# Ledger of designs, part 20: VH-VL binders against o60602r691to836

Target 1, 146 residues: o60602r691to836
Amino acid sequence: YKYDAYLCFSSKDFTWVQNALLKHLDTQYSDQNRFNLCFEERDFVPGENRIANIQDAIWNSRKIVCLVSRHFLRDGWCLEAFSYAQGRCLSDLNSALIMVVVGSLSQYQLMKHQSIRGFVQKQQYLRWPEDLQDVGWFLHKLSQQI
Key: E = the ipSAE of ESMFold2; O = the ipSAE of OpenDDE; V2 = 0.75 times the mean of E and O plus 0.25 times the DockQ between their complexes.

## First folded at step 18 (VH-VL; framework fv_tafolecimab)

Design d02 (at its last look DockQ between E and O 0.91; V2 from the best seeds 0.87)
Fold by ESMFold2, look of step 18:
Structure d02 (fold): chain C 146 residues (1-146), chain A 119 residues (1-119), chain B 106 residues (1-106)
Amino acid sequence: as target 1 above (146 residues)
Amino acid sequence: QLQLQESGPGLVKPSETLSLTCTVSGGSISSSDYYWSWIRQPPGKGLEWIGTIWYSGSTYYNPSLKSRVTISVDTSKNQFSLKLSSVTAADTAVYYCAREDYYDYFDYWGQGTLVTVSS
Amino acid sequence: EIVLTQSPATLSLSPGERATLSCRASQSVRSYLAWYQQKPGQAPRLLIYDASNRATGIPARFSGSGSGTDFTLTISSLEPEDFAVYYCQQRSNWPTFGGGTKVEIK
């Protein structure tokens, strides 16, 4: 795989993702970081259509991490990427898709979207901690799954 | 100015299908920012959520009604609709269409339409 | 299903008085609770969302409080237009509404 993980998130969340995840996990952000990550703002090929870039990112990454925020839920491209990643999981018969819920999202807000409903119903997701104190432990936990 | 208006028959026979349409004006149903819902209120009673649809066609239904409910959207007409099959007298209610806002609460409502299930 | 129990069923008060309406959930709904006002012949109107935030255009005399299972709507000084039925509604899971509290003129 070209990447350890593809981070799928709404472009409206980019600054948060950069500060919360990329600076701590991505090797291009620090020598001390562990993972070669893929994300749209850096790694997508300009001039190619967005769906092709998403499909390439999913196939070239060992894991797919979907950061499901309120913005993610209102982004058709993010939801399509989630559905495509589920298809890959069935194809290679392993748990490549990691769902992370970010922010104050209720079960109702998540269940309204058919593409993610299976994960929500089975509680197959991690929840980003509300307290800053807990973020270090969460990043360690996420790193173990990647 | 966003407005929602219910339309459809006010009288439906038992065992038949209740069918309603909500027409949205002064705003677009095609927005990814909002959801569109049906809620009903039997005469003199409280409110019951029936279901919600997103412009993509993704739906979520009240578990007690889901076997009888279909909600659909027609973005070209700026409308969404409700079908409730196999109705009984218990389905007699004022039916409202509503918008769900950014916080997933019902901020705009139609005026409601009374549907009576009677022979 | 999350059941919301509102009390009292009827609250008889005069203009200028304080109204206190209760909503209790059968399980925690965190802060995912709204309050609506419904006048005769009209659709409900959103008053309070996420337990304590006033919706746009709602007068300051309306306030909400509570979290978990216990919630309160307070109308600090009743105006003539405030005599109506009030419903709470949760969205922690698929939406359910309370049975309503009718605030009526004494």
Scores: ipSAE 0.821, ipTM 0.929, lowest interface PAE 0.6, mean pLDDT 92
Fold by OpenDDE, look of step 19:
Structure d02 (fold): chain C 146 residues (1-146), chain A 119 residues (1-119), chain B 106 residues (1-106)
Amino acid sequence: as target 1 above (146 residues)
Amino acid sequence: QLQLQESGPGLVKPSETLSLTCTVSGGSISSSDYYWSWIRQPPGKGLEWIGTIWYSGSTYYNPSLKSRVTISVDTSKNQFSLKLSSVTAADTAVYYCAREDYYDYFDYWGQGTLVTVSS
Amino acid sequence: EIVLTQSPATLSLSPGERATLSCRASQSVRSYLAWYQQKPGQAPRLLIYDASNRATGIPARFSGSGSGTDFTLTISSLEPEDFAVYYCQQRSNWPTFGGGTKVEIK
């Protein structure tokens, strides 16, 4: 695979994702980091069809990490990516999709979307910790899954 | 100035399908920030959530009604609709359409329309 | 299903008095709770969301508190237009409403 993981998130969450994850995980942010990540803002090919970019990212990454936030749930592209990622998992018979819930999302909020609903009913997902003291441990856990 | 208005027959026979339409004005139903829901209230009783729909057509229904409920959206008409099949007297209620706001609560409601199930 | 129990069923008060309404959930709903006001022949009106936030246009005399399973709606000083039925609603799971509290004039 070209990438260790495709990081799928809403563009509205970019600043948070950059500070919370990319700075700590992506090798282009620091040579001390471990993972070569793919994400839209940096790695998608300008002018190419967005769906094509998403599919390429999914299939060229060992893992797919979806950061499911309020913004994610209201972003049709994110939801589409999530569905494609699920499709790949079925094809590969691997648990390549890692779902991380970010923010205070209720069960109801997750269940309103069929693709998300299907996942949470069948698979375990991670929840970003509310306590900042647990962030380090969480990142470690996430890294182990990538 | 968002407004919601329910429309449809006020009388339905038992075993038939209840059909209602909610017409949205003063705002677009195609906004990704909002969901659109149906809620009903039997006479003199409390409120029951029926289901919700996103502009893309994604739906989620009350488990107790799921087998009988279909909610659809028509973005070209700025409408969303409710179908409830195999109705009984227990389905007699005022039916409201409502918008779920950015915080996922019902901030705008229609006036409601009474649907009576009777032979 | 998360069951919301409201108490009292009826609250008889005079204008100017303080009203305290209770809503208890069968399980924790965190802060995912709203309050609605409904007058006869009208649709419900959102008052409070996420337990303690006033909706747009709602007077300051309305306040919400609580988390987990116990919630309270307070009307600091009742106005004549405040006599109505009040419902709590949770969105932790698929939405459910309480049975309502009727605030009536003494």
Scores: ipSAE 0.921, ipTM 0.961, lowest interface PAE 0.5, mean pLDDT 96
ESMFold2 (binder alone), look of step 18: mean pLDDT 93; pTM 0.945
OpenDDE, look of step 18: ipSAE 0.914; ipTM 0.957
ESMFold2, look of step 19: ipSAE 0.801; ipTM 0.925
ESMFold2 (binder alone), look of step 19: mean pLDDT 93; pTM 0.946

## First folded at step 19 (VH-VL; framework fv_tafolecimab)

Design e01 (at its last fold request DockQ between E and O 0.87; V2 from the best seeds 0.88)
Fold by OpenDDE, fold request of step 20:
Structure e01 (fold): chain C 146 residues (1-146), chain A 119 residues (1-119), chain B 106 residues (1-106)
Amino acid sequence: as target 1 above (146 residues)
Amino acid sequence: QLQLQESGPGLVKPSETLSLTCTVSGGSISSSDYYWSWIRQPPGKGLEWIGTIWYSGSTYYNPSLKSRVTISVDTSKNQFSLKLSSVTAADTAVYYCAREDYHDYFDYWGQGTLVTVSS
Amino acid sequence: EIVLTQSPATLSLSPGERATLSCRASQSVRSYLAWYQQKPGQAPRLLIYDASNRATGIPARFSGSGSGTDFTLTISSLEPEDFAVYYCQQRSNWPTFGGGTKVEIK
């Protein structure tokens, strides 16, 4: 695979994602980091079809990490990516999709979308910790799954 | 200003299908920020959520009504609709359409329409 | 299903008095709780969301508190237009409403 993981998130969450994840995980942010990540803002090819970019990211990454936030749930492209990621998982022996719930999302909010609903009903997902003291542990756990 | 208005027959016979339409004005139903819901209130009783829909057509229904409920959206008409099949007297209620805001609460409501199930 | 129990069923007060309404959930709903006001012949109106936030245009005399299973709506000083039925609603799971509290004039 070209990438260790495709990080799928709403553009509205970019600043948060950059500070919370990319700075700590992506090798282009620091040589001390472990993972070669793919994400839209940096790695998508300008002028190329967005769906094509999403599909390429999904199939060229060992894992897909979707950061499901309120913004994510209201972004058709994110939901599309999530569906494609699930599609890939159907052809894999192991689930390549890692769902991380970011922020205070209720079960109701997750259940409104069929693709998300199907996933949460069948698979386990991660929740970003509310306590900052647990962020280090969470990042470690996430790293183990990537 | 955003306005919601329910429309449809006020009388439905038992075993038939209740059909209502909510017309949204003063705002687009195609906004990705909002969801659109149906809620009903039997006379003299409390409120019951029926289901919600996103502009893409994604739906989620009350488990107790799921088998009988269909909610659809028509973005070209700025409308969303409710179908409730196999109705009984228990389905007599004022039916409201409502918008779910960015916090996922019902901030705008229609005036409601009474639907009576009777022979 | 998460059941919301409101108390009291009826609250008789005079204008200017303080009203305290309770809503108890059968299980934790965290802060995913709203309060609505409904007057006869009208649709409900959103008052409070996420337990303690006033909706747009809602007077300061309305306040919400609580988390988990126990919630309270307070009207610091009742105005004549505040006499109505009040419902709590949770969105932790699929939305459910309480049975309502009727605030009536003494």
Scores: ipSAE 0.935, ipTM 0.968, lowest interface PAE 0.5, mean pLDDT 96
Fold by ESMFold2, look of step 19:
Structure e01 (fold): chain C 146 residues (1-146), chain A 119 residues (1-119), chain B 106 residues (1-106)
Amino acid sequence: as target 1 above (146 residues)
Amino acid sequence: QLQLQESGPGLVKPSETLSLTCTVSGGSISSSDYYWSWIRQPPGKGLEWIGTIWYSGSTYYNPSLKSRVTISVDTSKNQFSLKLSSVTAADTAVYYCAREDYHDYFDYWGQGTLVTVSS
Amino acid sequence: EIVLTQSPATLSLSPGERATLSCRASQSVRSYLAWYQQKPGQAPRLLIYDASNRATGIPARFSGSGSGTDFTLTISSLEPEDFAVYYCQQRSNWPTFGGGTKVEIK
């Protein structure tokens, strides 16, 4: 695989993702970090079809981490990427898709979207901690799943 | 300004299908920012959520009604619709269409339309 | 299913008085609770969202409080147009509504 993980998130969340995840996990942000990550703002090919870039990212990454925020839920491309990643997981027989719920999202907000409903019903997701002192433990847990 | 208007037959026979349409004006149903819902109120009683649809066609239904409910969207007509099959007298109610806002609460409602189920 | 129980069923008050309406959830809904006002022959109107935030255009005399299972709507000084039925509604899970509290003129 070219990447350890593809981070799928809404472009509206990029600043948060950079500060909360990329600076701590991605090798290009620090030589002390562990993972070679893929994300749209850096790694997508300019001018190429967006769905083709998403498909390539999913197939070239060992894991797919979907950062499900309120913005993610209102982004049809993010939801399509989630659905596509599920298809890869089934064909690969590995649990490659990691769902992370970010922000204050109720069960109702999540269940309105068929593409993620299965994960929500089975509680197959991590929740980003509301308390900042728990962030270090969360990053360790996420790293173990990657 | 945004307005929602229900339309459809006011009288439906038992065992048949109730069919309603909500026409949205002054705003676009194709927006990813909002969801569109059906809510009903039996005469003199409280409110019951029926289901919600996103412009993509993704739906979520009240579990007690799910087997009988279909909600669909027609973005070209700026409309969404409700079909409720196998109706009984218990389905007699005022039916509202509504928009769900950014906070996932119902901020705009139609006037409501009374549907009576009677032989 | 999350059941919302509203009390009292009826409040009989005069203009200028304070109204206090209660909504109790069968399980925690955190702060995912709204209040609506409904007048006869009209659709509900959103007053309060996420337990304590006033919706657009709602006068400051309306306030909401509470978290978890116990919630309160307060109307600090009743105006003639405030005599109506009030419903709470949760969206922690699929939406359910309370049975309503009718605020009527004494």
Scores: ipSAE 0.826, ipTM 0.933, lowest interface PAE 0.6, mean pLDDT 92
ESMFold2 (binder alone), look of step 19: mean pLDDT 93; pTM 0.948
OpenDDE, look of step 19: ipSAE 0.917; ipTM 0.960
ESMFold2, fold request of step 20: ipSAE 0.809, 0.814, 0.820; ipTM 0.929, 0.929, 0.929
ESMFold2 (binder alone), fold request of step 20: mean pLDDT 93, 93, 93; pTM 0.946, 0.946, 0.946
OpenDDE, fold request of step 20: ipSAE 0.932, 0.892; ipTM 0.966, 0.954

